# VHH binders against Isopentenyl phosphate kinase (IPK): the designs that were tried, part 3

Target 1, 332 residues: Isopentenyl phosphate kinase (IPK), of Arabidopsis thaliana (Mouse-ear cress) (q8h1f7)
Amino acid sequence: MELNISESRSRSIRCIVKLGGAAITCKNELEKIHDENLEVVACQLRQAMLEGSAPSKVIGMDWSKRPGSSEISCDVDDIGDQKSSEFSKFVVVHGAGSFGHFQASRSGVHKGGLEKPIVKAGFVATRISVTNLNLEIVRALAREGIPTIGMSPFSCGWSTSKRDVASADLATVAKTIDSGFVPVLHGDAVLDNILGCTILSGDVIIRHLADHLKPEYVVFLTDVLGVYDRPPSPSEPDAVLLKEIAVGEDGSWKVVNPLLEHTDKKVDYSVAAHDTTGGMETKISEAAMIAKLGVDVYIVKAATTHSQRALNGDLRDSVPEDWLGTIIRFSK

## First folded at step 3 (VHH)

Design a26 (from n12 with A101R Y109F; framework vhh_h_nbbcii10_fgla)
Fold by ESMFold2-Fast, scan of step 3:
Structure a26 (fold): chain B 332 residues (1-332), chain A 122 residues (1-122)
Amino acid sequence: as target 1 above (332 residues)
Amino acid sequence: QVQLVESGGGLVQPGGSLRLSCAASGFTFSYRSTYALGWFRQAPGQGLEAVAAISGSGGSTYYADSVKGRFTISRDNSKNTLYLQMNSLRAEDTAVYYCARDWYEGYSFDYWGQGTLVTVSS
């Protein structure tokens, strides 16, 4: 990485990536990991962290060099005197998906009331579920040779007040990164100073991390290609993928592509004129809060060629003509 | 188990009004909810159409052009219920209306009710 005239220095953190709960778990099955997607995601993450490096460079332990075992080992005979190569600095945050969500919702953890036995029980059940998922994500990434450290928010100084982040141990996150590790945080049940408890979502964690760590870009890996103008389904094949969105200083946003054409301009290209529905508005709003910090946001389907491009940072300078995903950028 | 149950459909004359309700169970409506909630409809012989949606955060709303100004989506977090107030009904509004919820971190509508029939005829 080199300093250039457009930047007085290179950023220390390259990417914060969200593994969307829907992308890494099976939505319709309780506590089931989407193993095929997770394996591809782990592979793509390692490739992105090693982008521009020779194939012989490694960022951690090459588990493929351990004959006859899929298990992680720290034994001298298995690892030897292996040295890590330089790599791009990443932070991973994953959603809870089917692991924590059902327990939290059913018991009312996210609305508070920790003094109630059902809420306290739900808090414990939710944390057991999401920490189990975190351990499996950490394990999958470590098996790919990524030196991951699980950092569960409840146990790492994260708390809220009326659902807004009140505390977070970002110093330990930064020290972990500076020591050559990849932190893996996740959506969690946390204490809330007003409500007693609530759910701290991965989206809130990423926004807070982006505000303080200032990564070059943020990637949201999801189970759809990107943000659409309406929910895509087999019965709604005319749903339009929003490829580029511009965010203003006030946090307002406008669709730039596909609403603008090279040879002619469409009459309206404002999202308000085209109406956004469902979770699309929530995802755009969260991404816009990050984009207004000057950090590019990419929303893309996990385990695709488009997610690899996003993770690599290939979208920072130009957008490929065959791009199928959503880019959200700050525009003054 | 996540369940959405629609009610309030029926026969109404053109220009009339109906209020649809969607009772949710297995998850909680909250001020800081990441769940988006919406109404969809399917007219006889046609595909599924998004009618209205309300975000989980900020309370922002969406309406299809065909219903804008006539329909109002709202939610009552204390009752865990989504509503669709339908005014100035037209024959073209005849459809089965479905309540749907977006999964917490996807924007695809993963849970659907069984639907409630709305018939607008003289």
Scores: ipSAE 0.000, ipTM 0.142, lowest interface PAE 14.9, mean pLDDT 75

Design a5 (from n12 with S30D R32T; framework vhh_h_nbbcii10_fgla)
Fold by ESMFold2-Fast, scan of step 3:
Structure a5 (fold): chain B 332 residues (1-332), chain A 122 residues (1-122)
Amino acid sequence: as target 1 above (332 residues)
Amino acid sequence: QVQLVESGGGLVQPGGSLRLSCAASGFTFDYTSTYALGWFRQAPGQGLEAVAAISGSGGSTYYADSVKGRFTISRDNSKNTLYLQMNSLRAEDTAVYYCAADWYEGYSYDYWGQGTLVTVSS
């Protein structure tokens, strides 16, 4: 896609971060935000975006609470004379979680067929749900002093063909970043040239953005520590966290930690397909497509010390001894 | 509101067959690759073990070594149901079998059924 006018600016993009739906919404309640987790995530994002310490959260006022309405006052004269904080260039993409997915699932939006009244109604319901979530995410990040701009894919030029991205307005995303803002995109219902409509996942959005914007690293914030060799459960002690995965030029991957074979970098070792689940394979494959571009990928549990390290970019140079997460990167 | 309900368990003789079903309500089986469905079991006095899993697309399956060649996992999206076909059953297959679904992001199993007892005896 066309980004030549922003080529040098796009190289300054630090991070594209996914707020996993399970990490920011409550699984037990439909369309319920996990407020406590989201507040911690917002704090960690602000900390990662700022160089140095101690800038005021003046910009982080909840402007929906006008002075006098909630007895929270804002002195606009003090704001007008302040030097604004310089933020590292981030893009945020969030999942649907208990929003949108439920509506889309019940109506069959992912299968297409806009000529069917149930699908058309489900498309509308799905978009109401996910745009509502987007506004709440934007608000939560803004309260922490992050200059967020919500960018809903359907309304921002995104469309698909057989579920593959067919169009996306990346020029507006780049302009938003260049203006000092943090774009917030999300999984959405979109028009599809073949199916009529489908669901555009946050993971597809991130892969497309990473390919075109070339961030320094990508972070997936999840509700589990990282990728396991088998599905983790509260009663399953055998599930092994895959801490480091190396990706080759051909897109093949191998686990290098916890295995001790990383001393022999010329020997290809891969986790056999029969030892994995479909979910694990899909997440590693998605991350590997990004990693082979030379972009590190970190998959970590939201609202932990490990997610803060990942968001800070601290994993690019060395891995902490107490690391609990998954690092996926290109090997030479 | 989201619920998984197992059925098809019971008493069977060694060498026999059973088909377990897991009916999902509150969500549909989406063929996006982010969804995964699986079967777990817990034998008397033992911990939970993974038995089989199938990807959201149905293109990838996993089986524990103890059941490979005997058990087959499958899904019917039109019936919103996950199946486990269990052939050549052995006494050591006696366990409570649980259905689990990764509904959100493909990282973990988010929802679990209450279990169905399979007894291989006599």
Scores: ipSAE 0.013, ipTM 0.456, lowest interface PAE 7.1, mean pLDDT 77

Design a6 (from n12 with W103F; framework vhh_h_nbbcii10_fgla)
Fold by ESMFold2-Fast, scan of step 3:
Structure a6 (fold): chain B 332 residues (1-332), chain A 122 residues (1-122)
Amino acid sequence: as target 1 above (332 residues)
Amino acid sequence: QVQLVESGGGLVQPGGSLRLSCAASGFTFSYRSTYALGWFRQAPGQGLEAVAAISGSGGSTYYADSVKGRFTISRDNSKNTLYLQMNSLRAEDTAVYYCAADFYEGYSYDYWGQGTLVTVSS
């Protein structure tokens, strides 16, 4: 019965959004936040969470009323009798970006081996880096009036076995949401039953959360427009943005927009015709697993008009003619 | 921070073979920290051309039609090195070869090497 109650509570979720590491950090610089993008992302998230079009009142934390203050604090004169607005239930997961990747790679945390002093030191250094990023993301979202609670996976019952999720405290996630807060999880260093330790990526977290919480849709905020038929580069001007992908019951996918050049390729056109990277393959595969559950997946460039549309859930009913992003959904 | 260094280029006769290596420093190759690795080339007076790519998992490969059946891409995660085995070389394969890596998102190549020259001539 308690299990049934926990499941029921966690099912009233509109969106799980991934803040891609490259979109929120400066990828060419160690541990540097992309402040301009993060501020726009925070603003767009607040807009998406707000019920209807009632501006400025979310949850008693409108810091625009305190000029010259950059810190989050509780002040009864500022927030006393403010009317709270209705808001949609969201979960935020962010990537590590330039936080954690270099420390984990240098020390071999992703390979395991906690008995090695370098790996143990790297585990600690990685966690310090990614928890610092989490605090800054939580702070940025809170400054926009979003009631964020940082939930570090290692400290919240997450562990893996051969890098697959073995445990996770979803009950606390559900309780946090039910209490009117927005959980913010992140890619982390975690204990692994086989390897000793590994890196738990934000992508693995969002897939696990989507499978168990069944949101209405999932959004991946990235630093590129979406998924291409081949990796875009300055030398690949012919790379085609895949705007709509349909996923079948068997997990196979086909591109439905843009229209295929040859009609014979409609039967099962996959990026494998131009498959250039496992990164694209893995992202499409993970998105297809989510889409197969009946959950729409949107992959879109952060801090654009297209990311606002995706976050608002505007793409569920219709796709704008000027759409620049990737929609992946179950279709039969 | 991260650096990719190509090696193994040089002069070779038509029909010969070369193996290019790309050593990564600042990062280790794994399926969670390396989404994609690839080889690109730029022939004299031409634009940059994708040659071959391999997934972070190592399960998927791509080859340009011009090199398919002649070139083989591979990776050794324990050595943090990407390879391009080039067989049956032609004069048209003469180019500066670059390695590139996607370490973050899996949508674009974030890091590039300085390039290594391959000359196919008698």
Scores: ipSAE 0.000, ipTM 0.260, lowest interface PAE 11.4, mean pLDDT 75

Design a7 (from n12 with W103L; framework vhh_h_nbbcii10_fgla)
Fold by ESMFold2-Fast, scan of step 3:
Structure a7 (fold): chain B 332 residues (1-332), chain A 122 residues (1-122)
Amino acid sequence: as target 1 above (332 residues)
Amino acid sequence: QVQLVESGGGLVQPGGSLRLSCAASGFTFSYRSTYALGWFRQAPGQGLEAVAAISGSGGSTYYADSVKGRFTISRDNSKNTLYLQMNSLRAEDTAVYYCAADLYEGYSYDYWGQGTLVTVSS
């Protein structure tokens, strides 16, 4: 059940990356993928995975890339005698975005109650929506030559107890990685031992994976530059991007870059609470739980030069002067 | 598709009360479809200020120090409407008030209404 720490270390996972729902889906259209952004993200992931490898080498599926076609080829004539190249080991987790949110919301899946017909129907509808998104993400990454395997949490041993992870088949995730594949997990509707059912968010999945697999770093690809000291808006140009945050052993955190105006300054809002998935404070707290394990966390806007730097692991040694993103690291 | 429409603004005397409403369409209020809902304001010639916010579950709220104890944020999921109850109004509360929704990741507000003017004076 539990993955051994020694076994986890021997697998040398480089990065667990979240494809934020808002970054990969169209925010103003139900169940619409942001195709242009997703293609750039897929390209950047491939570059990061092949860091240090020859550009002509393949990572298992380059044969599927066809000029003028978005189809994944399974034609043996396209494969020839190509050989797989080594690549950095990644795990991908994506958010639901415009997939799943509305169905889960209307039916009350998060609150449980599978005995209620509306909740059971909503559970099914939510899972159809998010598994459809997962298939399309897997397809987009495979189109870039990445050997992706979709791993839907409900069907892969994930369950919760009062919303905390109660089970997860991490051994199969590890075997998938060791076999030369990139697992792609996602926020899902799952069974809950106390509530009957609930929603398992991508953020909870990433924390659980980071705790057990110990990646070198974690990247959150978002639709904003990073975490701000107040909610950013088109009319709030003085909202301050929090570029570096230090996390202590107790999980407490403080902003170390930029310097605050006063020593007693605090971030003025706390929107997220125990039973919500939103808000700046909650996002920092989730990242802090990962960072206190000694794993760097980078929150960055998808499809930018900053996201490429984060995915490459370039931020582990130094921070560029022109950095626009949020780095969350363990302090002594 | 997604729209937020504010109403309830107007002229009110100091010490008075107003309730602002924000009707949402194209999505439903819940923890999953809405990470956070908030009220912002902008006084003439000044920048945007966060006033109040409520989580997607409705379980937690935020208030700016300037309005704490006087304003109450709430939502009615059956009406898909966000409210801001404003009591003990002061001249410095005069501003255009905007409602905003964070529908996904909790890092920013994705959708904004066009605003409603609140004037506190005689």
Scores: ipSAE 0.011, ipTM 0.323, lowest interface PAE 9.4, mean pLDDT 77

Design a8 (from n12 with W103T; framework vhh_h_nbbcii10_fgla)
Fold by ESMFold2-Fast, scan of step 3:
Structure a8 (fold): chain B 332 residues (1-332), chain A 122 residues (1-122)
Amino acid sequence: as target 1 above (332 residues)
Amino acid sequence: QVQLVESGGGLVQPGGSLRLSCAASGFTFSYRSTYALGWFRQAPGQGLEAVAAISGSGGSTYYADSVKGRFTISRDNSKNTLYLQMNSLRAEDTAVYYCAADTYEGYSYDYWGQGTLVTVSS
């Protein structure tokens, strides 16, 4: 009963946003947060949550942020006269970046084997690292006035079976949202019914949340503009940004911008969601599974005008001529 | 099916240089399918240690303090190959060197090579 009621209320969710690990951490330094980029991301997220509430321009903890202060204020004299306003409901999920990458690298946690001392130690070390990052992300967003609640998957009922989600406490996620908070989940080490343990990625978390909460759209904030037809690099200067992808009822997808069929190359990107070739096809197929639910997916570079448009939901009706990002949506 | 194969190891005198290569088969090095590529080493009687890493996009690198300034990590996407240029080698660099790929966006290295031995000795 409680679960059924929570699912009904969750249909009002506007957005689930992923903060890509590479966008919020410094990959060149062990366990270093990209403070400048994270501050811009927090500011853009706050602006997006105020969309449709412009008359009041007040959200959650706005009264707690003072000019020149990075600290959260809980002084009763500061908040006594403040009033809450309407804001759009969001869920945040973040990647591990340099926090999970280097700390977990030696343990083999993703393959299981909790009976092995090295795997058990690696599980603990991985969770210390990613929960520390989660606390810092929660703090950064809260300092921007967003009423964030950290919801670490291992401690919040998430588990897997052969790496597929076996359990998740979605009722508590829904109650947190309904109470006026923004849940912040993250990629984590979790128990697995068959393997003993594994890594639960942010992408798997987002797919599971989207399937049950039915947001209006999903945004992936990355450190690249979007999905390319091949990896962009100095050695691959001709890589083409895939700006719009349409998903069919059968889960197949095709690139509709750029219009590749009108060129000499006549490239066909019509692929079944189950294509096992991997790479960019795998990433598009993951996003296509969300799009098939009727949920728009936007993949965009963090801290740009394009990420602000995506977070605001401006892409739901039309695509701007100057768009630089990837839109994946259900065609019909 | 997925395989990483290291090559370029061998015996070298202190102060010498070696270039290690890691060839991938069964998958392509891609910023969308590979979060990071790295080099790890295990010296006789010691545990595994991270040496260097490069992001899937190629835009970011990491080096352990013990090798910073002496080693350089790079990749060639057209050859689907990762490299480690090792200069000013020391006896302490003697180890089996492993190539690894992280496909889980920074959570763990889920594919590993078999290793190549580097011996720095006179």
Scores: ipSAE 0.000, ipTM 0.310, lowest interface PAE 11.0, mean pLDDT 76

Design a9 (from n12 with W103Y; framework vhh_h_nbbcii10_fgla)
Fold by ESMFold2-Fast, scan of step 3:
Structure a9 (fold): chain B 332 residues (1-332), chain A 122 residues (1-122)
Amino acid sequence: as target 1 above (332 residues)
Amino acid sequence: QVQLVESGGGLVQPGGSLRLSCAASGFTFSYRSTYALGWFRQAPGQGLEAVAAISGSGGSTYYADSVKGRFTISRDNSKNTLYLQMNSLRAEDTAVYYCAADYYEGYSYDYWGQGTLVTVSS
C-alpha cells in the first residue's frame, strides 16, 4: 500500500469528455438541441462507462418526467434491490452551441463591464440559456441510466482573472466522482477579478480539470471527423485528416500520420486556410497542453464507431488501421 | 437569423482594384467563440480555394500564395464587417468570392455567404 499516493491526490479518473456544442445543438436554430445526436452520444457514453459490462437490469434515471409505456421505468421494486453497477469515473463538459452564444455576443459579456446595464442583462440571459442546456443534457444522460449531476461553474466556485481560471471548487467535483456520480459541467458566464465578468469556455474547463484530476485520456466529441490540415468544407479544398500527432516535453507537436512525401518538410500550420489563433492550430495547441501531462487526447466525430472507440479507451494501446479521427499523445 | 452577406463584386480591368465586404448579422465578430473569418473563391469549372483568413482577435492572417502581396484581409468589429482589399487584379482572379465564419468549435467554417462575382476582363 502506498499511503503517499492516497494522501497526495484524489482517486484518478478514467476520462474527461467534451460534448462539442455543434454536435449536441442545432447550429441554424437558436436554443435547439440535436435530439437524435444527443441520444446516440448518451448511449455511447453509458457503454463506455460500463466497460462493456451491461447491468443485469436496465435502470431508468429520468425522475423529472412521468414515464410512458415505452419509457424507462422508475419502478421502486426494480431499483431498490438492484446490485450497483460499477461506472468508470468520467467527467462530462459540454459546449454552449446555439445556447448562450447569441446573448453573450450581443451584450459583450466576453469583454466584461458588469457596471454596464446591457452587460449585466446579457450575463443573466447567457446563464439562463446555458443552465437550461445543462439541465437538458443531464436529463438525456440520466434517461440513458447514467448517474449525472449538473455542476454549473458560476455556482460551483469558478471565477477568472483576465480570463484565466482564478478559482474552481475541484473538491466538490472530486467528492461527486468518489460518490459514484458523473459530474456535468459546461461553458458559462463567470465573474472576472479584472474584467468584472467573462465567458469561461468548456475547453478552458477541460484543461483545468485535466491538469488537476489527471485522467487516463480526454475525448473531444465534435461534428467533423477530427482535425484537418485546413478547414474542411462541403466542397473540401483537398483537406487532409490529421490522424496522429506527437507532443514533446516542451509542448511542441508534430504530425506522425499521415506520412508525407519529403517528410523533412512538415506542414507549416501558420499558412493554413485559417489563422494560427483559431481553428485547427488552436485545437491542436490546447490538446498538446493536455498531452504533455501524459494524458492522451482524442478528437473525434460524435455518434460514430470512431467516437465509441475513443470513449472506450481502445486507442490507448494501439491505433486501428481504419481509424478516422485525431489522436494527440505525449512522445518520450 | 445568422447571416453573412457579401458585396463589392463586379467587373474590373486587369491591374485594377476592388474591395469586397462581408456584413454579418445575428452574431458579432468580437465574441470569443468566433475563431476565424475567411474568404474563399471558386473560379469557373474549378473547386473551392481558400484565399485569406483572419483571427478572431485580428492578430494573425493567412494568405494563399497566389494572392500574397496583392490582397489584404481586414475586419472592423464596430461595423461587424470583414473586408478583402484586392489590388493588381489578374484574369485568373475571376471567381465567385465567399465569406465564411469559423464560429462554434474551430474545426470547420460554420456559416457561409451566398457569394459575390468578381470578373477581371478587359
Scores: ipSAE 0.012, ipTM 0.451, lowest interface PAE 7.9, mean pLDDT 77

Design p1 (from q4 with G50R Y104S; framework vhh_7qbe_3)
Fold by ESMFold2-Fast, scan of step 3:
Structure p1 (fold): chain B 332 residues (1-332), chain A 117 residues (1-117)
Amino acid sequence: as target 1 above (332 residues)
Amino acid sequence: QLQLVESGGGLVQAGGSLRLSCTASGFTSYMGWFRQGPGKEREFVASISRSGGYTYYADSVKGRFTISRDNAKNTLYLQMNSLKSEDTAVYYCARDYWGSKLESDYWGKGTRVTVSS
């Protein structure tokens, strides 16, 4: 029996967005939020969620405070009669950044061994840090008028087996979205059926959500413009930004942009999706797994004009000449 | 209770400029300007995020009006350039809030702008 059409439509998702840990935290400072970037990211998310709505009909408010506070812009009586279904359906996943990195790395949580006191202590410390970050991200997004609900993976049925997702409560994620909320998940420490425990990264969460929820597109907000042919740095000033990549049925991919501007000659290359050597090839292969589902993937620097374009879905039909980011799409 | 006080309105010739100000006694994530012309409903003009990094404009004013804010002074501004007769309205400062209702007790009293041709 097929699923009811109404049920399928009520679960349709526009975008799953990753807030990269390095983009929302100060990666070189323990447990410090990048407040300026996070505020801009929250504003961009609100604008993307309201795309296609008349600005005169939908006005953002601070959802992080109780109605009737001197700092809230709404009256309880005013909001009681209003309809809330004006936002596009989004899921937010954020990285741990400086909040989870040191505890997990130092204690060896990612390697397993939950029977070891140091690993068990590291598991607890890691979860305290990442759940604190999640609450602050939820609060920051709610301040900009997004009705966010924090959903910590460990406490929401997520577990792994040899680091692959073994369980996840996607029904509660879907119900949260259908109730008009924006779920906010995060990289977490979880139980593992073989290793005892491990780290569940935001990238693994997004792949699993995309596979099951089939969003129209996925956005990775990072602290770099996109994927380069080599790591960009002052010592590598000739690093080339890979602006557009096409993915085939077999998971193979090729760079479509950049191209030489000669009409009779172009430079492109392809790499099989199974190639895991070099960080760039691994990142593209991970994104290609999502693209094979018919889901466009955008990798962009947070808090830029390009991240707004990606979040709006403006790149689905055409790529502007001034584009600075990486687009990965299924092309046949 | 939030108090919003608009100022800067007046009579101006077509093609001229005015700067409107609004002082607020509270905080909000978004602040906006709305206007109501003679015999018309209130309409959106411009909005600005808490950080000021994000601005929205109605198509009718885009390129002519600029919204800005000074959070330290709890003040919102609207710089109006290349004014047209159709810009004649009472301009209201408002805090943004969720929903389909634009009218609330958090509206300012308004400041009148008349553009002559």
Scores: ipSAE 0.000, ipTM 0.158, lowest interface PAE 17.0, mean pLDDT 75

Design p10 (from n11 with S108K; framework vhh_h_nbbcii10_fgla)
Fold by ESMFold2-Fast, scan of step 3:
Structure p10 (fold): chain B 332 residues (1-332), chain A 122 residues (1-122)
Amino acid sequence: as target 1 above (332 residues)
Amino acid sequence: QVQLVESGGGLVQPGGSLRLSCAASGFTFSYRSTYALGWFRQAPGQGLEAVAAISGSGGRTYYADSVKGRFTISRDNSKNTLYLQMNSLRAEDTAVYYCAADWYEGLKYDYWGQGTLVTVSS
């Protein structure tokens, strides 16, 4: 009873996690899922959502325990008598990777002009591609016993005006979470009130969700360890991983681990559009907007020990000595 | 500031060969967040289609079925240049060819060259 009362009073959203497109799709093949990586990510998400549960975990929808089954189904003989476990409140957002980019880029959907036949065709092709990816992500997470509900932005009330979010059905997202499900959103092609159409990125979705749902932390799962001071390459082997970044009240940021020269600079959103350092300033600017809300942001390589730590929320109190990732948080 | 500049287009007879080049500035091909580097083409009256793509690491390639076995995509990191070797050219290969770079997963990093015309005709 005491535990039930405490749980009722502390119903905060724990985490919004981004599955980076490059981490879940094959970079070298058009519209191909990275199945091995996605299976590890699904396993890590299950572990994070059930962290602190009894050593013997039983979930009513553990599709991974069904002998010989590759299909998700509701069979009363399989699940009718099983005890359910309480999941931590998570929202999942995934990028398009190779599933959306080629369709959207080649047709000009991001620029608008829905009256043009090529843009309208590209809009349709982009949405078919990213909704197929969403269904496969939902299926992979459900196979691990996570009660996932796919929520495609176009069909769930999301629209933009000059690429800024103009509408979003956050009430349905909240009701889905409160009903014990994990919503899975994704980067999508959406209608735009000025341009006609554009691309709504997963990063914009996460920022909007974080502002309204106020999660304890946000995790970006990527295909690199974190943010570097310059793009790592054979010609630049001394590129430095930025492990901790502090964000001030004015939106300025500085690297606090490691200590670097010339890192005290204001977040400049105009520079982000023309990033010549391989996206470092853009990644920090997007994360800083979330950090200013008092929400910790972790940028980590998917399917590693470091991503498990980030997903678990283990970084909220202290940083491990062997940490390889980027932490961005508000400076008090 | 990202710039892509194509070169090597022109008139060629059926069965001939051409090599297209795409010189990049403002970024490097070695950055792992670059998810695709590739060639696209647009024939008169047709939509834009993907021809070939190469990973940011250069380790894997993709080809459209219509060009597989005839075209080869490659990159030279020391010159920051993408190439398309086109062999056994056909009349249906006539198009404007575009170089494209896509890094991170946001389209705000998608960049295209101005295009180079390839005409296959006698």
Scores: ipSAE 0.000, ipTM 0.188, lowest interface PAE 14.7, mean pLDDT 75

